# VHH binders against Leucine-rich repeat-containing protein 39 (lrrc39), part 10

Target 1, 343 residues: Leucine-rich repeat-containing protein 39 (lrrc39), of Danio rerio (Zebrafish) (Brachydanio rerio) (f1r6i3)
Amino acid sequence: MTGVTVCCGTVNSIKALWETRIKKTKDDLKKEKEQKDRRAVGRLTGAWEDRIILAKLKEKIVTEEGRVILRIEKEEWKTLPPALVQLSQIQEWQLHRIGLQRIPRFISSFQSLIVLDLSRNSVTEIPKEIGKLTRLRELLLSYNRVSYVPEELGCCENLEKLELAMNRDLDELPTQLSNLKKLSHLDLSMNQFTTIPDCVVNLPSLEWLDMGSNILETLPDNIHRMEKLHTLWLPRNELEYLPDNISRMKSLDTLVLSKNKLRDIPPLMEGMSNLRFVNFRDNPLTYDVTLPDLNEDVEEEENDREMFGREFMNFYIQEARKRGSQNFTSVLNVMLEGVSETA
Key: E = the ipSAE of ESMFold2; O = the ipSAE of OpenDDE; V2 = 0.75 times the mean of E and O plus 0.25 times the DockQ between their complexes.

## First folded at step 2 (VHH; framework vhh_8h5u_2)

Design f1 (from e01 with S104E; at its last look DockQ between E and O 0.63; V2 from the best seeds 0.00; counts 0 for: pae E 3.4 > 2, unsure alone 60.0 < 65)
Fold by OpenDDE, look of step 2:
Structure f1 (fold): chain B 343 residues (1-343), chain A 123 residues (1-123)
Amino acid sequence: as target 1 above (343 residues)
Amino acid sequence: EVQVVESGGGLVQPGGSLRLSCAASGFTFSRYSYAMGWYRQAPGNQHERVAIITSGGSTNYPDSVKGRFTISRDNAKNTGYLQMNSLKSEDTAVYYCAARYWGEGYRDEYDYWGQGTQVTVSS
């Protein structure tokens, strides 16, 4: 009546192992389902949030003169929401004083963008994606914190106006900017340039340039290459002299040089017939020249004192010539007297 | 009130070195765009810029001092420096620190000059 006892123990162990496996599989499936559900809820929540944001953005869209404009002012938008990309038909961004810190990379999706005005924000960088905006005509980034301009900006072939005034650390421009063949207006005022960059000199269509309130010490000798330039603002710099070639700027109508360190006016500037407005105020010019007709009695309205125009320039040049010739004659006379005493 | 104060001037022998300091108060280097420059004035001469540094860190020197002078700044201390090496008799002058900074307003720029520090290079 022997040995049947042994087999019952093995079946229970196998059953227990199977139950543990089934439990583990059920738990894993539950976890996966929960994760899927969480992901689904997250997506739904995200989609809903995007919808709300999009609705808000749509309220900020205005149509003016047939242009679709995103206009936001004096609202705190540190970043632009990704949902904005759904409004890629927008032709103008007018975002002022919204505390914007970054231009989104999805800016490249806005292929119809003609004007990008982000003046008076806290933008620190221009993304390389800006170069994808081939229809962009105006880029306005004054009063920001841009420290460098990407070379890709040179790809904006239709850019006509570039404003970069009052950007904290801007002191150089990429050479590729010379590719902007339609750029006619450039504001680089209140930056840290020490000269006019070569890429600016090589802009073929540049008509207006403001480099006031920089730290310019010199102007380029080839400044005359700016053939279309009619307005040049250079006040509040450290220019000590003007290159003679400035006289070759035939299109130059307005030249503001107030509050520099100019010691002299190039005589050749007398020939600049197109120069209508020139201001040399507050320069340590060598010769003290007063225009005769300023009747002492006319309370020189502050405005009149400010107009050191073409007449002043010409008068100064004439005076300089007179005095220069006198100095040469005096030196010659001294030399001649010295030779006569030795004979 | 914004103030700029120079220090570190003195008498040095030809070939010697000096380090000038420019302490700025009333504005912070980290907050504003600025340019800081060192200028010198020898008797009978005009002010000559010998060094400039921008808020971005770019520097510029005239040929007269290039390779000998080095401008630097410490943002944490709100202080600029001019390291002058291989000094020559021609470097004898009053040295001034000047700071230009741009405010947040339209065309707001401010220039501040120190009182100057005498540097004399003599044997």
Scores: ipSAE 0.409, ipTM 0.778, lowest interface PAE 1.8, mean pLDDT 88
Fold by ESMFold2, look of step 2:
Structure f1 (fold): chain B 343 residues (1-343), chain A 123 residues (1-123)
Amino acid sequence: as target 1 above (343 residues)
Amino acid sequence: EVQVVESGGGLVQPGGSLRLSCAASGFTFSRYSYAMGWYRQAPGNQHERVAIITSGGSTNYPDSVKGRFTISRDNAKNTGYLQMNSLKSEDTAVYYCAARYWGEGYRDEYDYWGQGTQVTVSS
């Protein structure tokens, strides 16, 4: 049986084999074409995405008082895209409540930057590249999560204002911070400092210091090295005494010490004629002293302001002298009687 | 409930040692979120801070105990410690541990204090 069946089967088998090989080749070519098309679309999509992002960033640029400012508020930008480098002429970043997690390493490309305001974000790290910003005058990072300040910040030779309030875990600063010869305003409040760091005491131009809501127990004896300091905010610490050298701070105008653990007031502070505002409220001072109401014509608001202020300070010091001088008066009376009898 | 509880107090001779523990419950210690401190009070005296350790590990001590007391913390065990060596009669007091967290604003919003443990140094 045979021969006719075999001949037909052979022709069909050869045809099927040929068709299978052709189909396989077409499938391979189709796959290759699809891969090339995907790569081309990927490149165009990336360039298009960069152009879209850059256009969106350009919409955030404003010019105020001759400064070019990047301003973004309450809009989520957990990271900043590298395309931002194309706008390196920006002089101020004002980026608030955008959820920013990092200061990008490409920050070094922004050589015209004067103000870097990243307050109220989620920044955890200040990159060493910050030190390349030699024109930077203000670095504002309050209400972030910074726990470490790099030594390279000391290279920002024109920095005038540094704010690091409410970073919660910040408890030290690099010694190189003292290289900031123009720094006049420093806010370190609401952190975990246990002392005023030596590098802060050695800042030659510091005028305003806030270390409120830290865990300070003492102030450094050499605090008077801060010769230009006029405002010192230290509320809500655990200070037990003030060093006598505080009286040598000739520029000090405002000193807030409320809610500490102070037991006494250094007597030489009576001579601090430039000290216009001081606040000793809520301290366990050794002597229980309250001001008499001698200015009957003064409004209640002014009296409340002065309840634990400069007038209170002076009155406290005078009362402490009276109580301490009682025995001396008795000794002097005995001496004078002895001299009178022999002379 | 958030609590801190002291233990390890007792009676020792001058020159002896004690190790106080401060166990936390109701919250988890974080190296970077809470500072921990030890305070003491003898009758007729004000509270004195004897040690503090920050979330970053920085420590500070007053001169009266520096070199004799060492504060530490074990965040995995939610426990802080005060190692007290070379004890003196002047160290007799009730010792309190405290954990504190700086909230939003300028006030201390989360301070947790223990009930105290007595340390007595008798000659």
Scores: ipSAE 0.425, ipTM 0.771, lowest interface PAE 2.8, mean pLDDT 81
ESMFold2 (binder alone), look of step 2: mean pLDDT 75; pTM 0.765
ESMFold2, look of step 4: ipSAE 0.393; ipTM 0.761
ESMFold2 (binder alone), look of step 4: mean pLDDT 76; pTM 0.776
OpenDDE, look of step 4: ipSAE 0.348; ipTM 0.756

Design f2 (from e01 with T54Y; at its last look DockQ between E and O 0.01; V2 from the best seeds 0.00; counts 0 for: pae E 12.4 > 2, unsure alone 61.2 < 65, placed apart)
Fold by ESMFold2, look of step 2:
Structure f2 (fold): chain B 343 residues (1-343), chain A 123 residues (1-123)
Amino acid sequence: as target 1 above (343 residues)
Amino acid sequence: EVQVVESGGGLVQPGGSLRLSCAASGFTFSRYSYAMGWYRQAPGNQHERVAIIYSGGSTNYPDSVKGRFTISRDNAKNTGYLQMNSLKSEDTAVYYCAARYWGSGYRDEYDYWGQGTQVTVSS
C-alpha cells in the first residue's frame, strides 16, 4: 500500500521494496513464460490453423442491442477450440444443436458472460469453473446429459435463470444452490427428482418452478418458505397428497398438479385468495364433483377448464366436507338402528 | 436396445395360478421408470391395465383382479412380476408389461412395451 513508498530510509522500508521487486520480477517471468509457450504451440502449422479457426469463430459473432453474442446453430462443434479464449469479451453464448459434449474449463476466461445458452446439446458436466462467472444471469442447459451440478454454481451470485430440463440422470442438487439470491426461474422438468430439494425450497427469490415429469412422491412440509413463488408446475408426478402448508404460499398464482395420484384436496386451500389457476385434472380424487350450472353460457372447453380451476377446487372442498359429515352420520345411524332393534 | 420382455404365460385350468415376469434391458427400472405396469388385451377388446407399481412402491388394481393379482418389482434383477391367482376364463388374454416414463404436457410420454405373453384359462 502507500505506506511502503513513504518509508524509504528504514530497514523495514528496504525489505518491503525488495519484496515488491521480487513479486514484480516473478510476474514478469510468468508473463514471459506464457508468451513463449504460446509461441511454441503456435508453430507455422498450428499458427495457420489457429488463425483459420479464429476467423471462423469471429464470423459467428453478432452484436444485438449492445451485446456481443457468439451464435452457432446447426453446425457440429463437439468441442470448442482454445482459440475461443481470445474472444473473452463475448457476453452471450448461444450454441444450439451443435453436439457440444463439454463446457470447456476455459469458460472461466469469459468474465463478461451474461447468458450461457447451451440448450439441446450433449453436455455431460458443468465444470467447477462455472463459479467464476459472477456476472452470469442465465444458464440454459435443457436437453443435455448433465447428471451432476457442482457446488460452485452457488458462486454465480447474479444468476436469475437456470434451466436443466430433460437431463438424463439428474436427481439432486448441491446445497449451495440456495446461495443464489437472485435466482427467480428454475426449470428442473423431465428429470429424476423424487422430492423438491431443500436447497430449492430455500431459494429466497424463486418465482417460477417447473418440476413436471419427475418422480415426485411427496412435497416438503416447508414448501411455504418459497414466499415469492407465483408459478409451480408439477404435472406428471406421483404425488398422493399435498402438505397442509401449501395453503400458506401467499404468492402462488398458478399451480398445476395434473396427472398425479392425488386422492383429495387439502381443505385449507379454500383460503388461497391469490391462486388464479389450479389444475387437478387426471387425479384419482375420492369424490366425483360437478360444478353447478353457473357456467351454462360458456363453451364446453372453457367450462371444462373451470372444472379444475379455483372454483372447482373450492366446490370440491365444500362437497368433501358435506359428504364426510354424511358418512359419519350414516355410520352412527346404522349403529343406533342396530341397538334399537336389540333394545 | 431398450426393451422389456415378458415370460411365464401359458395354459392353466380355472382356479389355477401363473406368475409373469418382465425383464428390462437397456435401461434401469429404478432410475428411468416412474411406474411399471401389466396390461392385458383379449381378442376384440380394448387393453386394460391390471396392475401398476410406482417407484415409491404403491400399487393399484382394477376391481376385476383386485385380491387375485399381485404386482411386484425386484430392482436388483431389473425385473417386474405379476402373480395371478384364482384365474378365471375371463382372464384369458395377451398380457403386456410396460414401463412408463412421463413427460411434461409438451414433452412426449415414452413407454417401453413388450411383445406380450399369452395366458389361457380353459377347462
Scores: ipSAE 0.000, ipTM 0.118, lowest interface PAE 12.4, mean pLDDT 78
Fold by OpenDDE, look of step 2:
Structure f2 (fold): chain B 343 residues (1-343), chain A 123 residues (1-123)
Amino acid sequence: as target 1 above (343 residues)
Amino acid sequence: EVQVVESGGGLVQPGGSLRLSCAASGFTFSRYSYAMGWYRQAPGNQHERVAIIYSGGSTNYPDSVKGRFTISRDNAKNTGYLQMNSLKSEDTAVYYCAARYWGSGYRDEYDYWGQGTQVTVSS
């Protein structure tokens, strides 16, 4: 009676293995389903969130003079939501004091953008995508934290106005900015420039330039290349002298040089016929010149003082010539006296 | 109150001439640093500056009108002018006079626009 020890043990082990596999597969399927559901819910929640955001953004859109404008002021928007890209028809951004830290890269989607005004924010970088905005006429980024200007800004071929005032770390501009052939207004005031950059001098249409409150030590010798420049703001800098070629700026109407370190005025400036308003106030000029007829009694309205700027300039130049000639005559006389004593 | 008022617009044939006037009140050309510009807007287009004159007398024109348009001013009359010669159909637009003047303060800038005058160039 050879007892067929039926290996019952193997069937149980196989069953257990199968049960474990089935359990694992079920668990995996459950996990996959849960992940799918989470993804679906996440997508739904995301879509819903986007709708809410979009609705909120739409409330910030106004139409003025036929222009579609996104206007947000004094609201905390550290970043702009991606949903904004759905409003690509916007022609103007007017975002002020919203704490914006970054210009979104999707800015390139706004091909109809004419004005980008982000003044009084915390923007640290201008994205290279800005160069895709070929219809952009105004870029206003004053009172931000921009430390550099990307080369791609030079691709904004229709840019007419650029404001970068009070970007405390800005001290250079890319050469490619000279490609801005329509740029007529440039504000670089309250930055860290030591001179007028060459790319600025080479702007063919520049009419207005503010370089006030920088650390300018010199002006470029080729400043006369700025043929269309009518207004030049240079107050509160470190200028010690003006280049002679400044007199060749034929279009120059307004020149403010107050609070510099100027020691002299180029004599050739007397010939600047278009120069109507010039201010040399608060400079350590070599000669102390007082305009005679300013009747003490005329409450010199600040406006009257500016009108006297040209007169002051001319008077100063004349005085300088008189004194300079006297110095030459004195030196000549000393030389002549020295020769007479040796003969 | 500063006001700018355009006049002189109308219908003219191609090749014809018009003279626009811009009378400014509320500020005096002789007293302030200013820029006076003429802008035009054709239907469906943006404003285009066609001429500008600064207080010192310098002028600027885009290539589209250079040699045909001349901006001038009469300080005594406080009036700006735009002489338009050799007019083309493409010059059809509403023409606006704009004046910008600078005050005595640092960056005091004031802009004033007129209501516009229609110029139509048609045969």
Scores: ipSAE 0.090, ipTM 0.619, lowest interface PAE 3.5, mean pLDDT 86
ESMFold2 (binder alone), look of step 2: mean pLDDT 77; pTM 0.784

Design f3 (from e01 with S33D; at its last look DockQ between E and O 0.02; V2 from the best seeds 0.00; counts 0 for: pae O 9.8 > 2, unsure alone 58.7 < 65, placed apart)
Fold by ESMFold2, look of step 2:
Structure f3 (fold): chain B 343 residues (1-343), chain A 123 residues (1-123)
Amino acid sequence: as target 1 above (343 residues)
Amino acid sequence: EVQVVESGGGLVQPGGSLRLSCAASGFTFSRYDYAMGWYRQAPGNQHERVAIITSGGSTNYPDSVKGRFTISRDNAKNTGYLQMNSLKSEDTAVYYCAARYWGSGYRDEYDYWGQGTQVTVSS
């Protein structure tokens, strides 16, 4: 009796094991198929979108004067797609008025980049990856919303031009910016600087500096370290005095100081033989002097410029010496005569 | 109507302290949009900046008040402050709050000034 029961029991045990193994295998195969299908669909959709985006980007590529340029203007691209990395041979980005909100961190893949022009966008941040662009010569970010410049920008050893005009929250620069040994052109106008940063004074090759429409009250005493600076734009600040060392700036050719709070002109500026263009218009200078001999045969615009330019500067300095000396001498003479009169 | 209004001025003894407030109306004192400053005009018509705080949060002071005056702003209250400590008779002046807005280009900037609050340090 027992042999029949044992045989049936063995079949039930084998059947249970078989069913368990089959169910487990079936579940595993289903999971793998579902995962494969999800990956395949996602990959195909992404691949087609990438191809479409790349085709659109390739239409924006222009070759001019031996340079490969990505040029997009007045077309909305709030972000740049990662697929752009496939075009890493691009040497210039000229992306204007596209609403760009950030410089992508994959910018580091563009090792051939010479010009990065993102003027008139909505960029809020310069990524540290910018420092990998050692061939970069021009970084143009005027009319954006950059509030901070990373120290890694100092690694762009070939940078010659940096424009950061009208980035309203910008009020300081990292000390490492002085590492830019080739930087010759720096535009920091229309920002919130209260001083000329020390790192700017220490730029060894700087030739052109615009810090107009900031909130400068003084200039650094060591401004003469800027030995190659020939153009200095400082209109629309709150400067009350110029440091005496400004007269030691031997390369200075153009100095615009209009619309400041200057009370006087340093007398040693009279000896600045390279200073061709200077502008003191709209300053509350202590003495009210006017050039007596304006040229009648030139246009009014040029006369207006000369009226507060180099000739005005020299005339003012000479008149300040005369009026100070004459007034003091006159007061002294009256005092001495008053003593004699009482005797 | 866009304006700033100062308060907190008054009479104080030498060595004392005062805190001036600058309340903005019709616009927001935001570190992203405006620099805020305090200016004073002392007896004898002297005009000088005594503190400025940029939209980025940096502060600057002339030597005459450095270490004694502190400028701050509270964006939630739309109010700026000038804490004045260790006051001297030379600090007697009308104090003005100003906000400086940088528009696009050199031609679009705006300034807003209050009517001033008197600070007198005497006796």
Scores: ipSAE 0.012, ipTM 0.480, lowest interface PAE 8.1, mean pLDDT 80
Fold by OpenDDE, look of step 2:
Structure f3 (fold): chain B 343 residues (1-343), chain A 123 residues (1-123)
Amino acid sequence: as target 1 above (343 residues)
Amino acid sequence: EVQVVESGGGLVQPGGSLRLSCAASGFTFSRYDYAMGWYRQAPGNQHERVAIITSGGSTNYPDSVKGRFTISRDNAKNTGYLQMNSLKSEDTAVYYCAARYWGSGYRDEYDYWGQGTQVTVSS
């Protein structure tokens, strides 16, 4: 009677192993479901948050003169929310004093953008994506912390106005900016430029340039290439002399050179017939010139001040021709313009 | 707000003298580059500048008043003056003080006019 000791022990061990595997699989599925649910909740919460943000942004949109404008002022927006990309139809950004630190890269989504005004913020960088804004006409970034201008800005073919005033760290511009064929207004005041960059000189449509309050030591000899330039602001710089070719700037109407280190005025400037206003105030010019009394017959035109500037220049040049080199501080005489009561 | 206020006008006999004052508020003469002028307008006539002075002290007069009128300023009082001597009937007009000054910004130019003061020269 050979007792078949049925190894009952093996079946229990297999059952236990299966139960452990089933438990593990159930636990893993539960974890996966929980993770999926958490991800789903996170997405739902994110979507909800985006909706709220979007609603807030929509409240900041105004329509003026047919243009859709995002206007935010004096609110703390260090960064712009990604949800803003959903409002890609916006044509103007007017964001002032919001503490903006970065221009978002998704700016490229705003293909209809005509004006980007981010003046008075804390922007440190202009993203290369700016070059995708081919309809952009105005870029206003004055009173920021921009340290460099990307070459891609040269791709903004329709840019007419560029303001970069009071970006204290700017001292150079990329050569590609010369590609801005429609740029007529450029403000580079209150920066660290030592001269007018070549790319600026090569701007074919430039009419207005402010380089005031830089550290300009020299002007380019080829400054006359700026044929359309009618207004040149150069106050508060370190200029000691003007290039002779400045006299070849035929469109130049307004030239402000106050608070420089100019010792002399180029005699050739006498022939600048289009120059209406020139200011040499607070320069150590060699000759002190006193303007004669105006004849009564000179109709006090709104242009008296401008005329005085020109006259001053002319007299200075004349005296310079007569006298040798004495160092005098020039005082610009200012005339009040008579308000002709237009009856 | 910058204000310019004239005073000192009145009736005077031919050959007499009058001193006009122009008190400026809102800007300080010692702080800013400026020009101050006196203008007059007689009935039916346009405004005529009779005197101007710059922050540097340069003065200008038309021939019509040259030698008779003197413009001056007191920086401490922030006041401009027009001394008018040897007054003539033709000097009868409303006299206005105008000031132009430049702010801290080199682009900032401001013009201000007073309300005027009547000067009548009559026997």
Scores: ipSAE 0.011, ipTM 0.284, lowest interface PAE 9.8, mean pLDDT 82
ESMFold2 (binder alone), look of step 2: mean pLDDT 76; pTM 0.772

## First folded at step 4 (VHH)

Design g1 (framework vhh_8pnl_2; at its last look DockQ between E and O 0.02; V2 from the best seeds 0.00; counts 0 for: pae E 13.2 > 2, unsure alone 63.9 < 65, placed apart)
Fold by ESMFold2, look of step 4:
Structure g1 (fold): chain B 343 residues (1-343), chain A 121 residues (1-121)
Amino acid sequence: as target 1 above (343 residues)
Amino acid sequence: QGQLVESGGGLVQPGGSLRLSCADAGFTFSSYAMAWYRQAPGKERELVARITSGGSTNYADFVKGRFTISRDNAKSTLYLQMNSLKPEDTAMYYCAARYWGEGYRDEYDYWGQGTRVTVSA
């Protein structure tokens, strides 16, 4: 492998040690199996069943780019056997569509876990033992049956990504979630949230939030506390108004508000210079506004900005001001003809 | 949403080639996993190819060896090079984007409006 290792060799050395240990364990199992087959007299013990299960689990282990991964897909595992603890050096669980019903409490033994991906299972509960996984960076539980998030998740100090999309009955989060100082990506879409929880607004590093397809009627007035948020997905909710403070979200680049009940756009949003993509499609906005004709000389990139985007937003705001200011200006002209100005 | 725009579709003879493009007018393009899907009349939408934010690719069995997915993060553009086209490739082609990597087919966050590819005799 010429040129494959460019660092001090620590990662490759660790990988080689893990591969050697795994191979040695498999050789021991083969030898034990041969000895038990030779003993044709007598009955099998429960210890032999555990070795068979462990051998099956070891076949699901792969090593990719220096990470030890347990990968099982579309194979029925409603529960995970305690023998799995013997493989506690695993850094990623990628267990999809296996019908898993519980995250085992022995998850706390997997202190090397970086990624826990249990998407598309039947998990109903996140155990409090999750809080022992201080190296965990990603917890992916979309398309499960989680209805409650334990406060101990706030102890996962290195968590960067949390996905809980489509858990059907999820409608609240513990206040301790705000302790996740590194959480940058949060997906709560397709649930039953009626508000953006205060603990989410208080996440200091949040960059990406999806709460689409919930039942949000309002947004928090303090939404601007999310100073690093650049992407906010809120389609298919029941929002009637945006808080004025949304204009203070200086990092916001992408804001999707399609299929809501919005009647107005806060005028100060005109000053949101970082807002590149905004979508107000399918909202009953008070003023009916038509964008000016497209300039034929402009490249395709300008056309990408037209579909109820930033140009529409700014034009809407200016037209709303004109319609209100026109009436007020007419009244003011009448008053000024009858009174003197004072400096 | 309508912020992804496909282009490059059209009419082509069997055995011909097309290059589809999908533009996203944002500097966050590099954080997205991208995919091409297609839908023929009367059929369900199906995956054609996908590419992660890190560049890993995956192809449907029916297009392996004929199509190549690629991305240019500097231009915020996704491509699909389609070679050796067959009449069964006739469909509306859609691009899709997901912020945190490739995932489940129905979890893509953005979808384009589509570009038509027609392969005739």
Scores: ipSAE 0.000, ipTM 0.170, lowest interface PAE 13.2, mean pLDDT 79
Fold by OpenDDE, look of step 4:
Structure g1 (fold): chain B 343 residues (1-343), chain A 121 residues (1-121)
Amino acid sequence: as target 1 above (343 residues)
Amino acid sequence: QGQLVESGGGLVQPGGSLRLSCADAGFTFSSYAMAWYRQAPGKERELVARITSGGSTNYADFVKGRFTISRDNAKSTLYLQMNSLKPEDTAMYYCAARYWGEGYRDEYDYWGQGTRVTVSA
């Protein structure tokens, strides 16, 4: 009768093991299902959120003069949502004072973009993807924190206007910018340039340049290569002299040189008949020259403009010549007097 | 109008250190440049150090690596760490901030009331 008892214990142990395994498998399957469900819910929630965001973005789209414009102002958007890519037909971005910190990489999806205006934000970088925007005509990034310009910007072959005023101490531009053959307007004011970059000098269509409020110490000797430049803003720099070749800028209409360290005006500038407006105000010019016939009746502001305009320039140059010649004569006379006393 | 308030001045021995602070209470610290100036008795006000919005710094020749200008945007505070102070550094130190108006051509300078630094044995 002794033999039957041993077999029952082993079967129960095996059963228990199997039950434990089954339970574990069930629990694992449940966990997996729950995870899948959570993922699914997460996806659904994400999709829903995207829809809401997209709806909101659509409300910010306006059509003006046949152009589809995304316009957002004075709303806090540190980043642009990925859902925006669904609106790739947008032709203009006008995003101001939204605290934008980054231009999204998906900007490359906006192949129809003509104007990218992100002025007055906190953008720190221009993404290389900007170079994919071959239809871009205007890039406005003034009053941001851009520290460098990517070489890929040179691929924006239709760019006509570039504004980079008051950014994080821009002091150089990539050489590839010279590829911007249609760029006619460039604002680099309120940065840290020490000269006009070569790539800027080599822009064949540049008509307007603002380099005001930089730390320009010198102008390039080949500045005359800027043949189409009609407006040059150079106020509030550290220029001590102008290159003679500035006189060869035949298209130059407006030249502002106020608040520099200029000691003299190149005599060759007298021949610049195209200059309509020139301002040398607040420079330590060697000669103190006042225009005699300033009609008392001209409002102070106009008088100041006239005083430091073309007439002033010409008068100064003439006076400088007179005084320079006198100094030579005086030195000669002193030399001659010295020789007569020794004979 | 934003009020710049300097602090941290005082009496220090030659070779000592001071840290000046300038708090911008009125403006969202949107200045494109800030600077420290000093004026010794009977002398003209002179630039000590300048810092741009981007963080670029410039120092007067007499600083010779002794001073460090820095900016904390979060606190809207400008600092001047002054080390190895000399008797000739005795002056009223002024904080200045430069702002651009509407149009990048108009500059507005704001000044603090100053903090006195005296370097004496």
Scores: ipSAE 0.010, ipTM 0.405, lowest interface PAE 8.0, mean pLDDT 85
ESMFold2 (binder alone), look of step 4: mean pLDDT 78; pTM 0.800

